# Ledger of designs, part 10: VH-VL binders against Cysteine desulfuration protein SufE (sufE)

Target 1, 144 residues: Cysteine desulfuration protein SufE (sufE), of Wigglesworthia glossinidia brevipalpis (q8d2j8)
Amino acid sequence: MNKFIKKINFIKNFSSCENWEEKYLYIIELGNKLSPFPEKFRKNSNLIPGCQNDSWIYLIYENTKKIKFYGDSNSLIVKGLIAIIFILHEDLKLSEILTFDVKPYFNKLSLTNYLTPSRVQGLSSISKFIKKSARCLLIKEKIL
Below, E stands for the ipSAE of ESMFold2; O stands for the ipSAE of OpenDDE; V2 stands for 0.75 times the mean of E and O plus 0.25 times the DockQ between their complexes.

## First folded at step 8 (VH-VL; framework fv_cilgavimab)

Design v1 (from t16 with heavy chain Y102W W104D S105L; at its last look DockQ between E and O 0.04; V2 from the best seeds 0.00; counts 0 for: pae E 16.0 > 2, placed apart)
Fold by OpenDDE, look of step 8:
Structure v1 (fold): chain C 144 residues (1-144), chain A 121 residues (1-121), chain B 112 residues (1-112)
Amino acid sequence: as target 1 above (144 residues)
Amino acid sequence: EVQLVESGGGLVKPGGSLRLSCAASGFTFSYAWMSWVRQAPGKGLEWVGRIKSKVDGGTTDYAAPVKGRFTISRDDSKNTLYLQMNSLKTEDTAVYYCTTEWYDLGYFDYWGQGTLVTVSS
Amino acid sequence: DIVMTQSPDSLAVSLGERATINCKSSQSVLYSENNKNYLAWYQQKPGQPPKLLMYWASTRESGVPDRFSGSGSGAEFTLTISSLQAEDVAIYYCQQYYSTPTFGGGTKVEIK
């Protein structure tokens, strides 16, 4: 399981960073807290399209109705961005993920203000992929 | 305090080679994108090329005029940026600045004092 | 590559008067996703390296006086010095970082 800080504390910590260098390092740190990505999940079907670097995401629906998020990337910064997105999705139900919008949080954190357009597009791609994965999982679990 | 110090400039004949160095301090160099920007005497600024951080793949990009002739590299253990210039031309004559690209942005927030490269027969 | 065009090439302004420098990009440097203009301004004094003045078209770098302001969006931008000071004599460059970095040709600002 990912050992992430709570969303509210993440927002506070991120916002308290004095400059982008600190934010960048913090993002990298968060990425390093991702659970190891199982190689069995490293398939093309889990490859996120539209990312600058090869990145993978996989969701598991546990019996306790908790969602386990797996993510990885060949870029440490992208790993961190994935971690942030996972943090933002904490405690959401599978059905809630379908309508969850990360954009307000990106704006609040000013994440998009310190990335190239390509990286910003990458964030959007990650978000879309998570929604897609959640939808597939809902169908698989006979919830939809 | 961020410091960038270029060295290695000098006089070289056309067709010759020269290697510039940029010693960096005051920031986490290994995570920074670094660029070279040059300025011909009495002319404007021209982007030469960049090298990304290792965490972003460590790849390089070059401006068309120098592509195939110039090579940018970095030694993170020494906090040093390099510009290997081969097959130098007279039009390569310029002050060469090393600059920081603050983490995947693309604008240059810190500049060295520059080192002059003169290509002349 | 995005071509940056500055105007005028040179500008002479009296002390205390307004100086206006224009910059045009061949393509829009406004990114719709974050509504940010990927445009920077630099100041270069004689014998010195360029100094960053503005980024995101209108955000002043730390230490830059309030008399400097950036405006514009899309493909047209303006750097304004509301009241020209003696220390403002320099060449100013715009630069886009929406794609591969490119600079404008520069505008020389002098005292009339």
Scores: ipSAE 0.016, ipTM 0.652, lowest interface PAE 7.6, mean pLDDT 90
Fold by ESMFold2, look of step 8:
Structure v1 (fold): chain C 144 residues (1-144), chain A 121 residues (1-121), chain B 112 residues (1-112)
Amino acid sequence: as target 1 above (144 residues)
Amino acid sequence: EVQLVESGGGLVKPGGSLRLSCAASGFTFSYAWMSWVRQAPGKGLEWVGRIKSKVDGGTTDYAAPVKGRFTISRDDSKNTLYLQMNSLKTEDTAVYYCTTEWYDLGYFDYWGQGTLVTVSS
Amino acid sequence: DIVMTQSPDSLAVSLGERATINCKSSQSVLYSENNKNYLAWYQQKPGQPPKLLMYWASTRESGVPDRFSGSGSGAEFTLTISSLQAEDVAIYYCQQYYSTPTFGGGTKVEIK
């Protein structure tokens, strides 16, 4: 159960990139490693509101006590941002997702310094949608 | 349009071997979990086994009656799923369907037309 | 393995009438942590491969008419066709995916 390794590896690898181009390419690489998005859930109810690029997120429980995150976007960099946010949520319970804040990680790594203003706004939209999805799943699971 | 087309079925004697193929199109094959499901003539459905996508480890699972005799593999460059069947028994006689599971959800959303395997002396 | 039992084995129903198909599992297929029933339903028309109708016990697959509905929880499930059409003549299978996939024996639905 060494899922924490992914978060540590992300921090190490991103910090070791020498310039903005390497950081951008690394973000895109992370997006390419996302599990395929289930096409049956590629619908308007799973679209992230307020993003210029079409982006989808879907959360589901696996048969274990773990949450599976699915995400996709028609933009390579936005898909990469989704992947980073998923890495930061690795192994969190639903109740922990509701209170988790990605901003300290982004600030520590100066991640937003390498993004356009549109992409910075997109991070807020992605984070809000994940919390909405987690609240809906908690309500359906009768867990609070 | 999603298509799954099985081939390689036929008549084989007990103890023999066959290799089935399933040609896939209309979706990103490399991200899909793929399964084989069989149906004996006039009987119900039986899951045979699965292979996960490479990104999810590429590992296989098998139903008990076929474990050790059947091997599932995939070639993502050719969008093709394979079923190698060894040490065939008469109870393996069935139509074999290629199916998708769409990641780790566990049910079978797309099905091929099936290919008939007959194991008889 | 979880044994799936369907009843009846066959069912004759007049056009426009309700058809009810039952499925029982030997163990609960409800995962208590997410409150989801790991159950699917399939339709197999004569000479055709199976087609997915429902998953999560009651969620219709895209393109499935509203006359198909699923209900039940835990170990007992029902597929209902509220107004049988000629095109609904088929064998219907339930399937659990809580563990190693297993199918029910099937229920043949035909017109009286």
Scores: ipSAE 0.005, ipTM 0.508, lowest interface PAE 16.0, mean pLDDT 84
ESMFold2 (binder alone), look of step 8: mean pLDDT 93; pTM 0.949

Design v2 (from t16 with heavy chain W104F; at its last look DockQ between E and O 0.05; V2 from the best seeds 0.00; counts 0 for: pae E 11.2 > 2, placed apart)
Fold by ESMFold2, look of step 8:
Structure v2 (fold): chain C 144 residues (1-144), chain A 121 residues (1-121), chain B 112 residues (1-112)
Amino acid sequence: as target 1 above (144 residues)
Amino acid sequence: EVQLVESGGGLVKPGGSLRLSCAASGFTFSYAWMSWVRQAPGKGLEWVGRIKSKVDGGTTDYAAPVKGRFTISRDDSKNTLYLQMNSLKTEDTAVYYCTTEYYFSGYFDYWGQGTLVTVSS
Amino acid sequence: DIVMTQSPDSLAVSLGERATINCKSSQSVLYSENNKNYLAWYQQKPGQPPKLLMYWASTRESGVPDRFSGSGSGAEFTLTISSLQAEDVAIYYCQQYYSTPTFGGGTKVEIK
């Protein structure tokens, strides 16, 4: 994300939206704030399976062993949903990502009430892909 | 539906200690931020403190009059919020309410019935 | 801490008439990034815990009658009951949640 927004601020801002239009526009705004997706990583191995919209996610370590999340989609709404999922994973370690459950946050925010069934499935695919990526990175470390 | 039930109130002498409990049901307690709010007899509302969910860091914040004397804790396996009150003063006499914070925003959408704490010599 | 001041301390209003309660904060509770006022209103009937009426200054909680409305911005806010009913006899509190939560002193509304 080019300008990082903390999970607490996201929850505060999203909850302050008075109606579905404000929430909808805020989701799109969050997607627009994602860091540009590096074209080098726009390849099939980073394509999320099972999404109706082409969507890419790439996770990489930075110098400080902090995880950098890259994401993109050819849908403005899906790109915004990817941004929200990244925010919810803020400052989680790889091992914590493996067990983190996004569903309670989506339920409390009533977010899934505004999504089609295929987009709800897409969120599950995104979450599963992030966990798979985190598991792969964790295995590459010395875990003893 | 959401239910909050406070218990543990009673009569205690100044300098004493008391532990309040709040049993919660009807929502996912482990993801909720919880607060205590008190009301002295015939007076207004005063926020006492809060505890965040463990996922959000599990930290606590306290109002100045109780900082250092009161401790808020939670047991997610029992869906229970606690308030440990030490070094009680007559000024702590109040009905103590257990509350939830809406979406971590800071206003209080669900309230228990309250439990009375009386600090009297 | 942000100090909340309510006026009047008590108010007597005839059935069917308008009741107006004021709330002032010692500093703005408007968050510029989302343009929202972090102010809530509560109703407390005799012998009951407080009940949330209003949040974001002007948004009614579910199930609250439309005779209740909130207005104002920044540091000055108003709760209006457009046609007072007997069941509205209560103490009303404002609360800011821009920072550490603080409540106003309350306004008692009675039938004249």
Scores: ipSAE 0.007, ipTM 0.582, lowest interface PAE 11.2, mean pLDDT 85
Fold by OpenDDE, look of step 8:
Structure v2 (fold): chain C 144 residues (1-144), chain A 121 residues (1-121), chain B 112 residues (1-112)
Amino acid sequence: as target 1 above (144 residues)
Amino acid sequence: EVQLVESGGGLVKPGGSLRLSCAASGFTFSYAWMSWVRQAPGKGLEWVGRIKSKVDGGTTDYAAPVKGRFTISRDDSKNTLYLQMNSLKTEDTAVYYCTTEYYFSGYFDYWGQGTLVTVSS
Amino acid sequence: DIVMTQSPDSLAVSLGERATINCKSSQSVLYSENNKNYLAWYQQKPGQPPKLLMYWASTRESGVPDRFSGSGSGAEFTLTISSLQAEDVAIYYCQQYYSTPTFGGGTKVEIK
């Protein structure tokens, strides 16, 4: 399980960063807190399209109705971005993930203000991929 | 204070090779994107190429005129950026600047003083 | 590549008067996802390297005097010096970083 800071505390910490350099370092730090990505999940089907760097995401739905998020990337910054997205999805149900919008949070955090367009697009791709994965899990679990 | 110091410029014949270095200090070099920008005598600015930080994949991009001839590399342990120039042409004559893209967005916030490369027969 | 066009090529302005430099891009450098214009301005004085003046079209770099301002959005941008000073004599360049970096041709600003 990912040992992330709570969403509320993350927002506070991120907002307290004095400049983009500090934010950048914090993002990398968050990425380093991702749970190890199981090699068995490193398949093309879990590869996120549209990212500049190879990145993978895999969701597991446990019987306790808890969602376990796995993510990895060849870029440390992307790993951090994945971690942030996971933090934002904290405590959401699968059904809620389908309609969850990360954009308001990205705007609030000014996360996209210092990224290239392609990197911003990468964030969107990650979000979309998570929704897709959640949908697949809902179908698999016969919830939909 | 951020400092960038270019070296390695000089006179070279067409078809020759030259390696430029840029010594960086005053910031966390290993996290910075670095670019080379050149300026022909009396002309405007031209982007040459970029190398991203290792944490961002460490990939390189080049302008079309230098692609296949120039190679950008970095040694993070030495805080040094390099530009290997092969198959030099007269039109490559320029002052070459090393620059930072420290905020990772594509604008150049710090510049060295530049080093002159003259390609002439 | 996005082509950047500056106008005029040269500008002579009296001390204390307004100087206006225009920059056009062949395509929009406004990204809809973050509503940011990926446009920077630089100042280059004789014998010196370029210096960053503006980024995101209108944000002044630290240490840049208030008389410098950037405006515009999409594909048309303007750098304005509200009251030209002697130390402002230089060549000014716009540069987009929406895609592969490209510079405008430069505008030489002189004292009339």
Scores: ipSAE 0.597, ipTM 0.880, lowest interface PAE 1.0, mean pLDDT 93
ESMFold2 (binder alone), look of step 8: mean pLDDT 94; pTM 0.951

Design v3 (from t16 with heavy chain W104L; at its last look DockQ between E and O 0.73; V2 from the best seeds 0.00; counts 0 for: pae E 9.5 > 2)
Fold by OpenDDE, look of step 8:
Structure v3 (fold): chain C 144 residues (1-144), chain A 121 residues (1-121), chain B 112 residues (1-112)
Amino acid sequence: as target 1 above (144 residues)
Amino acid sequence: EVQLVESGGGLVKPGGSLRLSCAASGFTFSYAWMSWVRQAPGKGLEWVGRIKSKVDGGTTDYAAPVKGRFTISRDDSKNTLYLQMNSLKTEDTAVYYCTTEYYLSGYFDYWGQGTLVTVSS
Amino acid sequence: DIVMTQSPDSLAVSLGERATINCKSSQSVLYSENNKNYLAWYQQKPGQPPKLLMYWASTRESGVPDRFSGSGSGAEFTLTISSLQAEDVAIYYCQQYYSTPTFGGGTKVEIK
C-alpha cells in the first residue's frame, strides 16, 4: 500500500530541513507517495469536515488485523499532511488510534508554525476523523 | 534574489478598467501565495486580495471594497501575477504592491516597488 | 474583520533613545492550538515599499538589526527600537494575519 518512510526516519529527515521552504517541499513529496485513492471510497461519508480543501480518508481493517490507510485531497499540501499523519499512526492498533495524540509530534516538528489557523484546524480535523473511523471499525469488527 | 516588478498602472476614468501585472523572479513562484496590497496617497496600507498556490487549491480571497470588481489570477508558467480591476472608483486611487506569502501564514515577506493607479474624471 | 489600532499616530524621539510603538487588535490573534501570535510589523521609509521587520509578534526577519524587538501576546503588542538611529525614520505598521489580513493605521517615527 502506502510506501512511507518509517516514523523515526521521517522525524530525522523533517528535523534536518533548514527552513520552512524545505519542509514544505518535503511535505509535498510525502503526499505524492500516498497510494491512489480508490474512487469507490470518494463518498461524502469519507469527506473530512473542516478542511479548506476537499479531502477524503478511508480506513480498512483486514483479517490480518492490519489497518490500511487511504487519503486524498484537492490540495497537495494537505495530501502531504495526511501522509505525515499516516506515518505517525504506523503500527498502531485500532484501539490505540482512539487515544493517540498527534499534537506532541506536530509541536516537536514545528509543523504548525507556518500554517494559518484554518490549516492547523484542518490537521486537527483529519486526526479526529481518523479516530472516528477507527471507532467505527472497532464496532464493525465486534471488538467494541 | 527575490524580485517583484509591478506594471500596468496609469490614469483611468471612473468606471474604467485596468489590468496590473507583477513579474516575479528569484523564488519558486508556483508554490507561493501572492497578494495585492494598496496604499492611497498619504494613507496607510490596505490588503486588496490573495491568490493561493495551485498546490494549496489556487483559491482567491478579496477585501470587501473590491469584491465583485477586482479579479486576481496567476500564470505560473510566466511567473506572473495579475490584478484585473473593473468598475474603478476614485477611492481605488493608490499605489498597488504585489507581495509574496511564501511562508503560508499570511504575512508579506517580499514587496515590489509598486505601480500607481489614478482614478480621476 | 479584526481591527488594528496603533498608538501613537506620530512619535518624535531623540537619537539613541528608545522608541515604543503600540498595536492593539479588536480580538486576540493568539491561536491556542499552536500558541502563536499571528502578528507582523513592517517598516516603510519615504518613497519605498514596506519592509517586513517582525513576524509572529517577536521573530525578527533576516537582516533586521537587534535594536528592533517585538513583544506582546493576545491583543496587545509592542514594537521597540532600543536606540533610535537616523535610518529608522519611517512609518511602522502592525498587521494581523489570524484572519483576513488587516493593518494598523501606522505610526510615524521621527527624530526629535
Scores: ipSAE 0.659, ipTM 0.895, lowest interface PAE 0.9, mean pLDDT 94
Fold by ESMFold2, look of step 8:
Structure v3 (fold): chain C 144 residues (1-144), chain A 121 residues (1-121), chain B 112 residues (1-112)
Amino acid sequence: as target 1 above (144 residues)
Amino acid sequence: EVQLVESGGGLVKPGGSLRLSCAASGFTFSYAWMSWVRQAPGKGLEWVGRIKSKVDGGTTDYAAPVKGRFTISRDDSKNTLYLQMNSLKTEDTAVYYCTTEYYLSGYFDYWGQGTLVTVSS
Amino acid sequence: DIVMTQSPDSLAVSLGERATINCKSSQSVLYSENNKNYLAWYQQKPGQPPKLLMYWASTRESGVPDRFSGSGSGAEFTLTISSLQAEDVAIYYCQQYYSTPTFGGGTKVEIK
């Protein structure tokens, strides 16, 4: 993200919102803080299938020890949901991403309580695509 | 605190046009999804259409009976929702309500008092 | 579109007695992934706009008295007024928001 946000700070800030309008604004704010999506990777192979809005995710090593998540969407709320899921994957190794379950965090924060079925499915699609991207990176590491 | 005030209703002949307005206050209008719901005299409720917030792309959806004839628009600088009704039919006679659609949910939490549209020859 | 059917069309209930309103959808409005029923109830008093009463089938809107309760899941739902008050005389509508919003035909509640 352009401005670093720790998982613990996200949980505190989101939980402190009084109503859904405040949570909605916060979600959009988080999306606005994502790093610019590199245009060279805005292609169909990075497009998330099953999302109502055009959305892209790309994972790359920023340095030897850290994975950089890029994400974008033509919907500000979906871009914010992508940002939340990136925060939840903070500091995970590539192998840990493959087994990570976001659902306990969604339940704890009641994140999906007021979402349409399409939006709930969108969160699942984002999580699934991150795992696919992580698996592709692992395969590239074995080749090298 | 939330207020929705419809205006622009009246008598119009079949085939005519009419433009409704909804003045909004007491909430952040630019983040709201807005809908029109109508009720023919003595009848039940019928959703007409919605417009999403500009933040979510500002796109519209319409119920089948009005698609192609009605256009929903918004002016966030004036906190105003509009309904342009063209090619009006007698079955469009109803009280038209302006409503807020709670974001990411499809139920209607705030309603205006409504404005009557009568389509008759 | 999902068709919503209410019953009865009208009912008359003595003050302090129980009123029961039924709503049936042509398809399930329960989304299994979040376990939410996408169903709302509205109250409309004479000469007034509808007022949101209940959402997610059983969650009361702020300021709605405890005598109103919602139950049911999937395709069959019930609104119950446990002890009818004079101010509860109204037409009640169910509405699904699983897909394109549709309303039931309404149930008029009167004092016997």
Scores: ipSAE 0.007, ipTM 0.647, lowest interface PAE 9.5, mean pLDDT 86
ESMFold2 (binder alone), look of step 8: mean pLDDT 93; pTM 0.945

Design v4 (from t16 with heavy chain K52E; at its last look DockQ between E and O 0.74; V2 from the best seeds 0.00; counts 0 for: pae E 8.8 > 2)
Fold by ESMFold2, look of step 8:
Structure v4 (fold): chain C 144 residues (1-144), chain A 121 residues (1-121), chain B 112 residues (1-112)
Amino acid sequence: as target 1 above (144 residues)
Amino acid sequence: EVQLVESGGGLVKPGGSLRLSCAASGFTFSYAWMSWVRQAPGKGLEWVGRIESKVDGGTTDYAAPVKGRFTISRDDSKNTLYLQMNSLKTEDTAVYYCTTEYYWSGYFDYWGQGTLVTVSS
Amino acid sequence: DIVMTQSPDSLAVSLGERATINCKSSQSVLYSENNKNYLAWYQQKPGQPPKLLMYWASTRESGVPDRFSGSGSGAEFTLTISSLQAEDVAIYYCQQYYSTPTFGGGTKVEIK
């Protein structure tokens, strides 16, 4: 589906899981709800450096001038983590994306406590890539 | 409760092959990272290799002494982990333990009782 | 690979006294991005498989008595048994899981 779960529903649902297995399944479910990744954007320039699994992110203004996040990964868990990051950026303007910090959410929900260093670096790389993409869109909006 | 039961150990000559199995129950096997750890008689512990859950990429990794000779596989429909050991050496003589790495944790929370592999002429 | 070195190789301790086991890694196993030490401790009693005691350097696995404690950070770690009991006779191993898993050589704890 094209619609993401709202941030408030994510926090409620994730916090209500009884154990890490339920949380793990919920993460995978969120990844499966991402909009299909457009194949024309599946190219090396949109491949996230520093992520253990091949992962793609693309930001674009849609026809109503809303920001659309596309993301995919060849790992179901990483795809789910991308979906969580997108949920946390829901309804932010470009200027707000540039200053938004996902780290407090990850820490509060213990998302990173049991991840390998490679997985944690992958999440950091995703966040950096989103900010880079947002800066590029902002420049295009002002100049081009 | 969680159970890991290894089988397939035995006596084999150098250069031979064996296939070990680990039957798992009491947890969601398909989401587990699984490892083999071995212990030569009277010696310490040595990690042999890992297979990640299929949903997390399904990749395998091996310790240098066994790379190219050992192959780890899994059958999630049967809750079974396998270790194919080829070109066996006397240095491979050990008790082989099947272990879990609780999701993506990296430490080994559940262990089987082990199966003995003896490589001797 | 990260080399894990334990000391001493063996330790004899009177019942009720403190046992201290040291573990050093050839490089830091503290990951600064999440501030976690990727170190575990295992107990292996005679004729049994290893059993997980501690993870994240100082977090006890469920069912482990509070006389067991872990400390240290970075590259130097300690397992302490505050009041040794007869059932604690075992070999203890440290293990890093920062990267490719490796174990220390083990420390045998005996009653004096």
Scores: ipSAE 0.007, ipTM 0.637, lowest interface PAE 8.8, mean pLDDT 85
Fold by OpenDDE, look of step 8:
Structure v4 (fold): chain C 144 residues (1-144), chain A 121 residues (1-121), chain B 112 residues (1-112)
Amino acid sequence: as target 1 above (144 residues)
Amino acid sequence: EVQLVESGGGLVKPGGSLRLSCAASGFTFSYAWMSWVRQAPGKGLEWVGRIESKVDGGTTDYAAPVKGRFTISRDDSKNTLYLQMNSLKTEDTAVYYCTTEYYWSGYFDYWGQGTLVTVSS
Amino acid sequence: DIVMTQSPDSLAVSLGERATINCKSSQSVLYSENNKNYLAWYQQKPGQPPKLLMYWASTRESGVPDRFSGSGSGAEFTLTISSLQAEDVAIYYCQQYYSTPTFGGGTKVEIK
C-alpha cells in the first residue's frame, strides 16, 4: 500500500515549501513512496496517454470498498505528480472520483505555476485517466 | 555557489570533430536540465540543445542546425556535461556556453564563461 | 519554432532616463492553464556570459535591481529600465520557453 501522507498534511507541507526547489524535492520524495507497481499491470491499456514519459496507472477496488492506486513512470518527477494526485483522491468513493476536480488544488498549491505546458498537460492526462479507470471499475462492479 | 566551467574549445577544420566539456558544481547536478547555447562572434544567442535530468527521463533535444551532428550527454557521477560536435561547419564557429535549466523551467538561470570553437580552413 | 523579435536593435539613453525594450513572439507564450507567460530576459555585458534578469515575463531574478521591470502578456513584452545606470550598458535578450527555446535578436543599450 502507498505510504502517503494525509491530504491535509500534504497541503500544509507543500504550501510551506519556500521555493520551487523545495517543492521539486518534495514531489520526488512523494513519488518514492508509491507502492511498487505490479509488472502484470504494466500493459498498454494502463499506459497514460499524453504524458511526456511512459507512465502507468491501475486502480483496484478492494473488498473493503477501498480503492487501491498503483502508479509508475519512467520519470521520478512524474511519479511524484502521480503520488500527489493519489493523495488528493484519498478516501474518495469511486463515484466521487468521477466528479472530483484536482484543478482547484493544483491552483491552490501553485503546482502548475512552474511546470512546462507539457507537464501541466501530463497532470491533466493523469487525472483523466484516473476518472476513466474509476468509471470502468464502477461498471465492472455493477455499481453503475 | 553555482559554477559552470566549459572546456575543449579550439581551432578545428571543417568536417572535423570536437568534444566540449562542462564541469558543474554548487548545485544538485543530477536534478538539473542542462543546455548548450552558442553565440557566434558579434551575433546573438542560439540554443544548441538540451539534456534532461535522469529523474525527468534524460531525453535530449537539439536545434535543427545541429541535429545529426551534435550529441549531448552527461555523467552525473562526475557532474559533467558534454557536447560532441561532428562534421563541424564554419557556421558552427561560436562561443559555446554551458547553461542550467534548474528543474524543468526552460529558462537558463546559470551560465558558464563559455569556450570558443573556431571552425576554419 | 516560435520566432522572437526584439526592437529596437540598439538604444541610446541618457543616464537616469528610462530605457524600453520590446519583444514580440510569433505566437502567444501565455499558457492558459496556469496563466503564466513563458518569457525570460537576459543581460549580457561585454566579454561576459548572459545573465538571467527576468522570468515569467515579470519576475525579477534574485539580485536584480528594482529599476528593471518586465511587463506584457501573450505575444507582446517589454523590459523597462526606469533609470538607466552606467552598469546597465549591455545587450538584452528575450527568450521564450513555451516550446523549444528561442531567443530574440538582442537589443544593445548604450549611454547617450
Scores: ipSAE 0.194, ipTM 0.785, lowest interface PAE 2.6, mean pLDDT 92
ESMFold2 (binder alone), look of step 8: mean pLDDT 94; pTM 0.951

